# VH-VL binders against q9nrl2r1430to1533, part 141

Target 1, 104 residues: q9nrl2r1430to1533
Amino acid sequence: GGVHELSAFEQLVVELVRHDDSWPFLKLVSKIQVPDYYDIIKKPIALNIIREKVNKCEYKLASEFIDDIELMFSNCFEYNPRNTSEAKAGTRLQAFFHIQAQKL
Short names: E, the ipSAE of ESMFold2; O, the ipSAE of OpenDDE; V2, 0.75 times the mean of E and O plus 0.25 times the DockQ between their complexes.

## First folded at step 11 (VH-VL)

Design F48 (framework fv_nezutatug; at its last look DockQ between E and O 0.78; V2 from the best seeds 0.00; counts 0 for: pae E 3.0 > 2)
Fold by ESMFold2, look of step 12:
Structure F48 (fold): chain C 104 residues (1-104), chain A 123 residues (1-123), chain B 107 residues (1-107)
Amino acid sequence: as target 1 above (104 residues)
Amino acid sequence: QVQLQESGPGLVKPSQTLSLTCTVSGYSISSGYYWHWIRQHPGKGLEWIGSIHRSGDTDYNPSLKSLVTISADTSKNQFSLKLSSVTAADTAVYYCARTDYYWGYHRYGMDVWGQGTTVTVSS
Amino acid sequence: DIQMTQSPSSVSASVGDRVTITCKASQSISSYVAWYQQKPGKAPEPLIYDASSLESGVPSRFSGSGSGTDFTLTISSLQPEDFATYYCQQFYSTPYTFGQGTKLEIK
């Protein structure tokens, strides 16, 4: 959508990146470090990719932007058991995202 | 300098509740990422008891979960351990510790430790 | 629970020696390993976080490496103050388990 939406998407992505629980989501998971990740997760996404898509104006609707962020969390919970550090960080960051997304 | 100091009774009777407090100086506990309790049995290695996240979320060793409570009091800059129904197996040195965080790094390493306090569970 | 197995259980070495301590995880844990040094009667002191990153103030003779299941701590030239017990710890998932320790003794 409009210029206001694109600025809001950028602001939200910056807030997510700055959050202390963003560490699992900054870049795509390494296949070398986690060999089976891409056997399980078919639509990988990370904050650096979402940020580039915002910068390149690739989101036509706010729902498309929200869907990529929710996909990021869904991937985390699909791959990682609840007691892992990654899943715990994902739970907290997703809660933060839901609060910030109300401001869109 | 950030300092952590454990305090509490050195002797506890079986079936009682062990209560320990970690007092933090030179740093606000609200600024930390995780606050931990760890124990070390006589002549043995280290055992993680549990942690409290800055949000208030707690994680406990499953072997102790129904017996352990960790809480924080930001007004006193303290966090606490309560372990109920203790036995002789709970005799150990108890440590409190911090995990700090830097943006972009996953870091659960415990970068500041208290001095430790010895707790004996004895009839 | 993730088991962290250290090898060797003890090492007898001289000042100036190179010492390597190994820690093996029972499952893949990425790089989520820390190393600690503990002297008798003292609390553990942090050495390494994230498998290979030195904690602030740790001498450069200490180094860590590994990912997945196999991790090492190396002391390139042993100093008198390095005689202690060393522990690895994983923080991939709760409970955040420690290795059983490696005691480094004066020969």
Scores: ipSAE 0.375, ipTM 0.830, lowest interface PAE 3.0, mean pLDDT 89
Fold by OpenDDE, look of step 12:
Structure F48 (fold): chain C 104 residues (1-104), chain A 123 residues (1-123), chain B 107 residues (1-107)
Amino acid sequence: as target 1 above (104 residues)
Amino acid sequence: QVQLQESGPGLVKPSQTLSLTCTVSGYSISSGYYWHWIRQHPGKGLEWIGSIHRSGDTDYNPSLKSLVTISADTSKNQFSLKLSSVTAADTAVYYCARTDYYWGYHRYGMDVWGQGTTVTVSS
Amino acid sequence: DIQMTQSPSSVSASVGDRVTITCKASQSISSYVAWYQQKPGKAPEPLIYDASSLESGVPSRFSGSGSGTDFTLTISSLQPEDFATYYCQQFYSTPYTFGQGTKLEIK
């Protein structure tokens, strides 16, 4: 009968999405805007996909969840040079994630 | 209404440090995404000096000869610029500006600027 | 560094004219482009952000377009108050760089 608290994974995804550096990661990269993205990145992932997986309880271990988040950042750094807005945002968001992930 | 205002000495001697402060009103600097310093040499175009992110991370233009330091003081709602070892080439109008962030949306632009402050490097 | 090649450097036009200013990036920068208007002795005023989004309070006669490497600022019908210098800027990567500017003068 009461409101349930978000799981640790759900809460962390919410915090990541709300972070001001989440904008490169909210949804999959547009092939129209970045035509060569999917030629380079073979395992695309984004926060909306991760959120769906969390909602569907597809993560049984924290390591699985963390792996997807790290993949998301890895993709960003693989495609984007260090001095790009996306890479800079990713660096900050990943640092934030690492701090929050310690609570899992 | 968000307003930015540059302040600092209008005259700096060569080899000294140029120090400017941008005072932000009507908006917390902690809420802004990036805070920028831009300058314009007399009769020239615009040059990005550097930026400070709300996290405290800074980026500087590698082409600048002077050592650049940008810092923020949230208690005063200000962010500052320091250029060391200035020369005549640092004579310019200096602007501070903001890049904001909205929920899930990073604006690619400087949507608010200060009026600018003139700094002359001269003996 | 990413170069923003702005053209023309200057243009003379009359009130009512359609004016187009172009910026070409040295590499693809998606839509990470802003446009500014600057009048003598004044700070730059934002016109366009995200390549094509009109800043609040900016007249609808201003518009921005483009993605990748080619970007355009258009004034559909030039007004007397539009004579100024215009700049593009990229936010794709640091250092952030501006175009050289376009001085729009009265014919």
Scores: ipSAE 0.688, ipTM 0.894, lowest interface PAE 0.6, mean pLDDT 94
Fold by ESMFold2-Fast, scan of step 11:
Structure F48 (fold): chain C 104 residues (1-104), chain A 123 residues (1-123), chain B 107 residues (1-107)
Amino acid sequence: as target 1 above (104 residues)
Amino acid sequence: QVQLQESGPGLVKPSQTLSLTCTVSGYSISSGYYWHWIRQHPGKGLEWIGSIHRSGDTDYNPSLKSLVTISADTSKNQFSLKLSSVTAADTAVYYCARTDYYWGYHRYGMDVWGQGTTVTVSS
Amino acid sequence: DIQMTQSPSSVSASVGDRVTITCKASQSISSYVAWYQQKPGKAPEPLIYDASSLESGVPSRFSGSGSGTDFTLTISSLQPEDFATYYCQQFYSTPYTFGQGTKLEIK
């Protein structure tokens, strides 16, 4: 039989998921817990969605993958004021992403 | 099993730098999520001074302006507070505390506290 | 800064009473509230995190509730060891602010 080799995108998403600041980004924001989120954020995204897109080979270019990750961070900073725990986690995780993305 | 212990001088002169250390035992400081400094003025409530994330990133109470520095020393399993240019208003009991680490979850609370160390600022 | 206002500032109660302490945030802070108990001369002890989650080892008579701006700490049946000062704290944004405290006294 055949073996599917892990893509660079999958490796990077796994590193982001394992990071201690991934907690705001693992799943879509709950409308029950944050009722106004979807009134403000029109293109919601999270690491589980990005990972699924990677596994289905939906990213044709590295730039498309990077754009989705950057959209995730942009949504975080748009919704959450800079001194919130979510914004602080996003700032650290984004810096980690920028270092890791040099491998792409 | 996890214990936090504050240490430092009990008496500091006005205009000097207050230096306090929190020694962590039974747990690695690099395994925690956030480590905090809190103080309590005589007869008053609790005031958050600042925090250090496991990465070394710090957050400080803006009311203390540029006077506060928090740092960690993983080789000694300690984190420290420096408060420069102290005045009598800095007289307080100083506490250190932990926010624990759980993957996928930010626990909003401080689950382990030191016993506190009394600091008097007086000439 | 987010202001946390506790009500009442002091309450007198008897053993066996149900005691309710309220904490109000000056703006919406989701459920990012913790509660602490402090006895004279001692460090604060954690009771509740994330508004409603009980800390390990804390008796089940303590409970927390609320979201947004209004938060409540309840002691369902007051015990002698529960006479203390109680503080709420918000973790929504820095600076992390505490309520002014509620002193629970023997009636």
Scores: ipSAE 0.740, ipTM 0.902, lowest interface PAE 1.1, mean pLDDT 92
ESMFold2 (binder alone), look of step 12: mean pLDDT 91; pTM 0.938

Design F49 (framework fv_nezutatug)
Fold by ESMFold2-Fast, scan of step 11:
Structure F49 (fold): chain C 104 residues (1-104), chain A 123 residues (1-123), chain B 107 residues (1-107)
Amino acid sequence: as target 1 above (104 residues)
Amino acid sequence: QVQLQESGPGLVKPSQTLSLTCTVSGYSISSGYYWHWIRQHPGKGLEWIGSIHRSGDTDYNPSLKSLVTISADTSKNQFSLKLSSVTAADTAVYYCARTDYYWGPHRYGMDVWGQGTTVTVSS
Amino acid sequence: DIQMTQSPSSVSASVGDRVTITCKASQSISSYVAWYQQKPGKAPEPLIYDASSLESGVPSRFSGSGSGTDFTLTISSLQPEDFATYYCQQFYSTPYTFGQGTKLEIK
C-alpha cells in the first residue's frame, strides 16, 4: 500500500488506542503478571506492535492489517473467559473496529 | 465535584416492581466507563446487582438476572434500576456507584458512591 | 462465581496498632481488587483500587498489596476514625463479588 493507506491505518490505530476499551490491548501481556499467557497464546500481538508495523510500512494490503487486529481479538477471547473485564472490553472494541474498518 | 444521588420509594409491596434512579451531577454519564447498582441487606455485607457500560451494554448478577433491568437516560444524566417481583428479601439499602476510565492502567474499583436509599418491602 | 473470603471476620485493635486484613479469591483474578471502608449508617468509601493504588484523599497509612488469589489491606498506625467495616471486591469477572467484610473494633 500507499501513503493514503498508511494514513488510514494510522488513523484507525489511533482511534482504537483512544477508545476506553483499548486498555487490554495497548501493549503485550506481562509474563511476570500473567505467567501462563504465553503457554496458551502462541502469536501474541498488541496495538503498540501493530502501530509500529504501520509506521514502518510493513502492511502492503489492508487484509494484512485487518488480520493482525483480528488476531489480537482472537487471542483475547482464547485466553479470557466471556465474563472477564478483558473479554467484555474486547467484544466492544472489536465491534467498533468492524464499523471503522469498513472505511478501508 | 462528581456526585451521585439515589431516589425512589422507601416502601414497596411484595410482588411489585421496585424502581430507583441515580442522578449524576458534575459529570456526564456518557463520559463514564461503568455505572453500578449495589445493595446491602440489614446487618449484612455488600451485593453487586449489576452495571451499565456507557455503550448501553448491561451486566447483571446471575442470581437476579431475570428480575433486573438497568437503563440510562443521557438527556437527564441519570441511570435507573428496576427490580421486578420483589419480596421481603429485597429489603436493603441501595447504592449507585461509578467506575471511571483512566488513561494508562484501567481503574478497577468504584470511586464515587451515592449516599444510599433505604427500601423496605412489606405489606 | 468467584468467591472472596476475608480474614479475619472481626478484629479488635488499639489506636497505634498495625492492622492487616486479608482477602482470598477462589481463583486467580490478577490485580483486579478494590477495598472499601464503611462506617455505620454511611455509604462505603473507596480506599484502594487495582490492588495497591491509593484512592485520592485516602491517608497514606492505608496500603494494599497482592496479586492472583491473595490480597492484603494494611493500616500501618490505626487512628480513631479507622474503626469501621472493610470490604474487598473483585473486578476480574462478573458478577463483581465482595468479601463478607471485616469489622475493625476498639479493643
Scores: ipSAE 0.481, ipTM 0.842, lowest interface PAE 2.0, mean pLDDT 90

Design F5 (framework fv_nezutatug)
Fold by ESMFold2-Fast, scan of step 11:
Structure F5 (fold): chain C 104 residues (1-104), chain A 123 residues (1-123), chain B 107 residues (1-107)
Amino acid sequence: as target 1 above (104 residues)
Amino acid sequence: QVQLQESGPGLVKPSQTLSLTCTVSGYSISSGYYWHWIRQHPGKGLEWIGSIHRSGDTDYNPSLKSLVTISADTSKNQFSLKLSSVTAADTAVYYCARTDYYWGSHRYGMDVWGQGTTVTVSS
Amino acid sequence: DIQMTQSPSSVSASVGDRVTITCKASQSIKSYVAWYQQKPGKAPEPLIYDASSLESGVPSRFSGSGSGTDFTLTISSLQPEDFATYYCQQFYSTPYTFGQGTKLEIK
C-alpha cells in the first residue's frame, strides 16, 4: 500500500482498540494466567502488535492487514470455548471489524 | 450516584409469567457493559439468571434458557426480566445489577445492585 | 457448568482476628472472580473484582488473591460490621456461578 491505506489501517486499529470488547485483544495472552495458550496457539498476535506493524508500514496490501486481524479472532475462538467472556467479546468485536473493513 | 430499583408483582400464580423491571437512575444503561438479573431462594445462595450487554446481546442460564427473556429500553433507562411458566421453585428475592465499563480493564464483578424485590409464586 | 466451592461453610471469629475464606473453581478461570458481602435482609455488596482489585469505598482490611482454580478473601483485622455471609462468583464463562456462601459468625 500507500499513505491512504496506512491512514485507513491506523484509523481502524484505533477504533478496534477503543471498542468496549477490545480487552482480550489489547496485548498478547499472559503465559502466567494461561499456561497452555502457547502450546495450542502457534501464531499469537494482538492489537498492539498489529498497530506496530501498521506504524512500520509492514502491510503492503489490505489483505495482509485483514489476515492479521482475522488470525487474532481465529486464535480467540480456537482457544476459548463459545460461552467464555473472551469468546463473547471476540464475536462482537469481529462483527464490528467486518462492518468497518468494508471501507478498505 | 447510580441507583438500581427493581419493581414488579409480589405475588404470581403458578403457570403465569413473572415480569420484573429494573429502573436505572444517575447513569445511562447504554454506558454500562452488562446488566444482570440474579435471584436468591429463601435461605439459599445466589443464582445468576442472565445478562444483557450494552449492544442488546443476551446470555441466559441454560437451566432457565427456554423460560427467560431479558430486554432493555434505552428510552426509559430500564431493563426487564420475563420468566414464563413459573412454579413455586421460582419463589425468591430478585436483584438487578451492573457490570461497569472501563476501557482496557477486566472489571469482572457486579459493582451496583438494586435492593431486591420479593416474588412469591403461590395459588 | 463451573462449580464454585467455598471453604469453610461457616467460621466463628472474634473482633481483631485475621479471617480467610477460600473459593475453589472446578476448572481454571484465570482471575475472573468477584467477592460479595451480604448481611441479613440486604442486597449483596461488592468487595473485590478481578480476584484482587478492591471496590471503591471498601475498607483496606479486605483483600483478595488467587488465579486459576484457588482464590482467597482475607480480612486482616475483623470488625463488628464484618459479620455477614460472603460469596465468590466466577465470570469466566456462562452461567456466572456463585459459591454456596461462607457465614462469618461471632465466636
Scores: ipSAE 0.675, ipTM 0.892, lowest interface PAE 1.2, mean pLDDT 92

Design F50 (framework fv_nezutatug)
Fold by ESMFold2-Fast, scan of step 11:
Structure F50 (fold): chain C 104 residues (1-104), chain A 123 residues (1-123), chain B 107 residues (1-107)
Amino acid sequence: as target 1 above (104 residues)
Amino acid sequence: QVQLQESGPGLVKPSQTLSLTCTVSGYSISSGYYWHWIRQHPGKGLEWIGSIHRSGDTDYNPSLKSLVTISADTSKNQFSLKLSSVTAADTAVYYCARTDYSWGSHRYGMDVWGQGTTVTVSS
Amino acid sequence: DIQMTQSPSSVSASVGDRVTITCKASQSISSYVAWYQQKPGKAPEPLIYDASSLESGVPSRFSGSGSGTDFTLTISSLQPEDFATYYCQQFYSTPYTFGQGTKLEIK
């Protein structure tokens, strides 16, 4: 097959997924492995969910896409104390996102 | 074959700054996830001193507070430890170690270690 | 800081024995635990990462298990080269603290 043109949102999600600090965000947190997560986090989201929404053209405005990405980081910092591996990865990935999102 | 080699003075006087370097061969330090310094006091267990992420972000053991600095020099493929205002309690074997990169995984553990360098703090 | 407590502090065993070493975290740390083997005068050698994943080149008689606060390292059939001190370490939160070590000695 041929190469398809990627949307700006798809391009950015691909860059986030490939980042070395994406590991806490690739898929939804397991309720089995982290039983109290869903008691604390009321609007769970992850990069795989956001990518599906991009693929289905569910984001009508850049602000809607940015809000979902920011919700993902907000959930991370709400659940995970500052010195955790997840919080450190989230801080670096969020900084990377803010630089890339300037192109939107 | 990845190798880490510590180097620095074997003897340091109290109140001075201890400076150690870890030379990495067979692998680029920009390809690793974290690079660490660990020490072991005579006859005791292991103590984590601090680490540097591939981005340059550093984390230090709070017990060492403002006394510790870790830095990396990618052009020399080295990372270094500076520990200021040393005392006899800083006498130890010092190790450097790597946490490997693995995409999509937290993959924490130190998979390669240097042989260690002995540092004695004495007047 | 998260405290890692190993038990036993020392154990005497014979070749062929099954040996289990336990590591307890002072709070839940998911599965972010590594195990190391150290022989006298040598640097630590990695055995296990992420609580249960075997490091490359480590014999299959070594295994790790656990999540949350309780972790174990098991040697299914002790060999002469396994007499050493064993350490656990947590990577959940800085500082990345080690257990105090378990010395495995010849019976």
Scores: ipSAE 0.558, ipTM 0.865, lowest interface PAE 1.8, mean pLDDT 90

Design F51 (framework fv_nezutatug)
Fold by ESMFold2-Fast, scan of step 11:
Structure F51 (fold): chain C 104 residues (1-104), chain A 123 residues (1-123), chain B 107 residues (1-107)
Amino acid sequence: as target 1 above (104 residues)
Amino acid sequence: QVQLQESGPGLVKPSQTLSLTCTVSGYSISSGYYWHWIRQHPGKGLEWIGSIHRSGDTDYNPSLKSLVTISADTSKNQFSLKLSSVTAADTAVYYCARTDYDWGSHRYGMDVWGQGTTVTVSS
Amino acid sequence: DIQMTQSPSSVSASVGDRVTITCKASQSISSYVAWYQQKPGKAPEPLIYDASSLESGVPSRFSGSGSGTDFTLTISSLQPEDFATYYCQQFYSTPYTFGQGTKLEIK
């Protein structure tokens, strides 16, 4: 996409990273700490990977960027029961993302 | 340094509402991640009552059902517990506590506690 | 709800001893465990967060370990001020639950 879209993606990723509910999403889930994660989640993703894709101009459409963010949240809710700290953080961060994504 | 101080009535009658306030000093409650209420029955262990997130979202122990309300007042730098329809089983020391946030990581644990306030439910 | 079971419920030890307290979760909770020390008439004081991270100001003789369901608090060389009740707590899911406590007593 365009320069303005690239700037918008970078700005939004930075806002997500700085959000206090971003902690479950900053890096890929550790196989050592969560051994069954990769047996359940087939397309793992995290904010550091999404940010790298933005910096390498790998998103051609806003929809592709949004799909990767939504995949990240979908993975969270698939693995984590609703009353977990991860799921609660994911719910709030996703709501924040939906508000900010209206600008895209 | 950050300090938490509980305040409220030491004696409450059965069927009434217990109201406790936690006053935070040296730190803004808007900057915390979660603020908690915990209680300890005489001679027993610790029981989590509920928490309020910085956003105002609350989580309550299901064993207390709809009897609990936790709220925050950022203008007074306080958060409060209301426990309705109290019985003798609610006699306990009540603590408030903080879970802090780190910019690039998280820290789940209660790192600062108030000194506790004793509540007796008796006629 | 996740149940946290501590072992032993009480332990008698002497100054200089190595003391180990264990905590078992009824289901896997990753590393979302905190440990607290409580002295009679006082509020709990935090010792460990995220299973193994030492809280600021806590003496280095305290350490935590474990992941999944089995967690351990170790005091490498017991001091007189360490006689207290110790609690583990899980932060994996609500309701957040504590162990029943381990009372550390003078031999």
Scores: ipSAE 0.461, ipTM 0.847, lowest interface PAE 2.3, mean pLDDT 90

Design F52 (framework fv_nezutatug; at its last look DockQ between E and O 0.75; V2 from the best seeds 0.00; counts 0 for: pae E 4.2 > 2)
Fold by ESMFold2, look of step 12:
Structure F52 (fold): chain C 104 residues (1-104), chain A 123 residues (1-123), chain B 107 residues (1-107)
Amino acid sequence: as target 1 above (104 residues)
Amino acid sequence: QVQLQESGPGLVKPSQTLSLTCTVSGYSISSGYYWHWIRQHPGKGLEWIGSIHRSGDTDYNPSLKSLVTISADTSKNQFSLKLSSVTAADTAVYYCARTDYEWGSHRYGMDVWGQGTTVTVSS
Amino acid sequence: DIQMTQSPSSVSASVGDRVTITCKASQSISSYVAWYQQKPGKAPEPLIYDASSLESGVPSRFSGSGSGTDFTLTISSLQPEDFATYYCQQFYSTPYTFGQGTKLEIK
């Protein structure tokens, strides 16, 4: 998309990063801390990577941006059972994202 | 500086409801990530009772779930515990505690505790 | 539920000794571990969060390590004020369980 969409993507990413429940999603999962993560999750992604893709204008459509954000949540729910701190944070942040994405 | 203080009755009769309040000073309860209740039985270790998230979501220890309610009152800067149908097994020191969140940090622990209040369940 | 098993249940040591306390989780919990010190008649006090990060004001003789299932708290040179009971706690999933405690007795 255009310049207005890039500004909207940047604003939305900033809102996600500022949210209380962003902590599991800020950076890629550490292989050292979670040795089996990359055996299970084949398309890893995190907010810092998404933000860099916005900065480099790599998203041509809003759907591409939304797909990366949803992939981030899907990875969280695939790896983490629902009673985990990471999955609970993911559920709340995803709900927040859906509200904010209505503004696109 | 932040301070947490438990208050409530020290003696409760069996089958009644235990009600405790944690009053928070020097910090807005709405700024915290989680607010917890923990208890410690005489001469024993610590047991997590439950927590309330900043959003209002609650999580309870499954061993207590049907008996416990945790709520927050942001206008009074307090959160509370109600434990119904108490028995002598609920005799313990009860603590309230905070988990704080700093943007970009991984500080996930109970970083501030109240001083504790002793509750005895006896006839 | 995730069980946190501490070893030993108690330890007697002299001032200046190196003391190691271990905590084993019943499943992998990444680094979601905190350590607390509790002195008699007092509330627990935070020592370590995220397995190895020292809380503010904690003396540098305390250190934490581990990831996955096996975690350690080390006191590199025991001081008289370190007489206390030590607990680990996991924050990976609810219920947020504690270890049973390790009582450190100074000779």
Scores: ipSAE 0.280, ipTM 0.802, lowest interface PAE 4.2, mean pLDDT 89
Fold by OpenDDE, look of step 12:
Structure F52 (fold): chain C 104 residues (1-104), chain A 123 residues (1-123), chain B 107 residues (1-107)
Amino acid sequence: as target 1 above (104 residues)
Amino acid sequence: QVQLQESGPGLVKPSQTLSLTCTVSGYSISSGYYWHWIRQHPGKGLEWIGSIHRSGDTDYNPSLKSLVTISADTSKNQFSLKLSSVTAADTAVYYCARTDYEWGSHRYGMDVWGQGTTVTVSS
Amino acid sequence: DIQMTQSPSSVSASVGDRVTITCKASQSISSYVAWYQQKPGKAPEPLIYDASSLESGVPSRFSGSGSGTDFTLTISSLQPEDFATYYCQQFYSTPYTFGQGTKLEIK
């Protein structure tokens, strides 16, 4: 079997997941741990969901992919004050994403 | 084995700048998630001074009256603390510490500490 | 700032006792809590991270629990070397803050 080259979206998701600031974004927020999260955030999303969408080829445009990633960050900043560990991680990860997204 | 060691002058005059360095061995500071400075005034509890992320982002305790500056030197595997315009209130044992990152866990906590260095602010 | 109210300030116990130390956050901080042990003249040593995860090398008699605002450190069976001062710390938001400490003394 041959090694398949990752698509640009796949590669970027891998890089985001492997980033040390990805921990707030790896999976959806737990309702148990954060009971009011889904009362505030109406369009929850996480990297595992985005990765699944990439794998299913649900993104036809780079803009669609970028929109989901940005939604992920916007959710974080909407729920978490700026001085929180999640928001700080999100800020750094988003900056990383913006750099990498230029390659799309 | 990861080790942290604080170093710097043990005596600083009021209004001067306190400068400390934390030397890390057995581990690259560029691999650490956060690098912290903590202090403990004699007979008191622990106070977080500030932190520097591997990216260079810094956070400081706004309750400190002295201006705080934390920086990192990857070439020397060190990170440093500067407190400007110190007063007697800055007399304390100063610790550097690490927060590591394990994939799948942010591992929030300071898992490695230096032995601490005493800094006395006195004329 | 998030206040970490630690209780009790001091506790006297005997070897073999079960000891519980509590830390209450002024607001919900999820599980971003660490616990430390400090002996006189020494640096703090990590015990627990992420509220309930035991640091490597820490005896299993130590355990952490809690989420939201109420956190506990428990020593199931106190050993002679456990007499020290214990601190909780929150990493939910800056400034990172510590509890006032609990001095565990021999009865």
Scores: ipSAE 0.828, ipTM 0.923, lowest interface PAE 0.5, mean pLDDT 95
Fold by ESMFold2-Fast, scan of step 11:
Structure F52 (fold): chain C 104 residues (1-104), chain A 123 residues (1-123), chain B 107 residues (1-107)
Amino acid sequence: as target 1 above (104 residues)
Amino acid sequence: QVQLQESGPGLVKPSQTLSLTCTVSGYSISSGYYWHWIRQHPGKGLEWIGSIHRSGDTDYNPSLKSLVTISADTSKNQFSLKLSSVTAADTAVYYCARTDYEWGSHRYGMDVWGQGTTVTVSS
Amino acid sequence: DIQMTQSPSSVSASVGDRVTITCKASQSISSYVAWYQQKPGKAPEPLIYDASSLESGVPSRFSGSGSGTDFTLTISSLQPEDFATYYCQQFYSTPYTFGQGTKLEIK
């Protein structure tokens, strides 16, 4: 619990950010570039928001952290058809996350 | 300086498997984002065959069905194309190409190409 | 599959002309377009990635623009070495389809 869990979350978020498939997830989707995104996605989230929440000690349980990461992937797969570059990146990054999350 | 070089048999008989290799020099294949195979039929435009991601995940043009396999050998700094059950319609110039890696970005393009290798399917 | 349609299929121009080639996607593909130049008997050379970003070493007379479904490649002040076939390609979704090509010929 506590501080040591937050250090683990920070380390994992940093690894996700540095991954080659992080590019669709680094920041919130632009409403200007993708105007219909927010009509479809009700709970937008991105790695910069999750990182900020980790740094502010807002995750009390590992499950809350995992839920936010999974929401990010769920949003990706809901908006982006399977054969898109975003969906492919999301699939690989999610698999990487599941392996890394085992250490939580 | 990054260079890609295709190599293959030049002539393949109908029903056989076409096997092509792309040798990468001046750059590690594990450092690229995607590696692609493209072909061009005589007098026609460009057709994307498929790609391999740095992780080994592959994507193929569905028009080629289950006939295509792309693989990478990082120890030899090469990636390869196998196209099975070839016909005269597979006669083309075959190119390999790179989509480069850049953190936080997808460069949406192929920035380095091989010179191409001509393949003729004929009995 | 996403179809990429180029217009015109061929164009005749003179050195010094401004030439514009268009590429239309059958559905919205954001800015995920690249442009290539191909000379007879040679491999394609990259010109533009991500719709408007110039590839390293490409002359500044080349520029790309567009998003969604409509994309353009512009060559300001055409040079003798620019006579070639030009291709667009989308990277939004597999298969990564090319346009049919635009042949730029000397007038």
Scores: ipSAE 0.706, ipTM 0.900, lowest interface PAE 1.2, mean pLDDT 92
ESMFold2 (binder alone), look of step 12: mean pLDDT 90; pTM 0.935

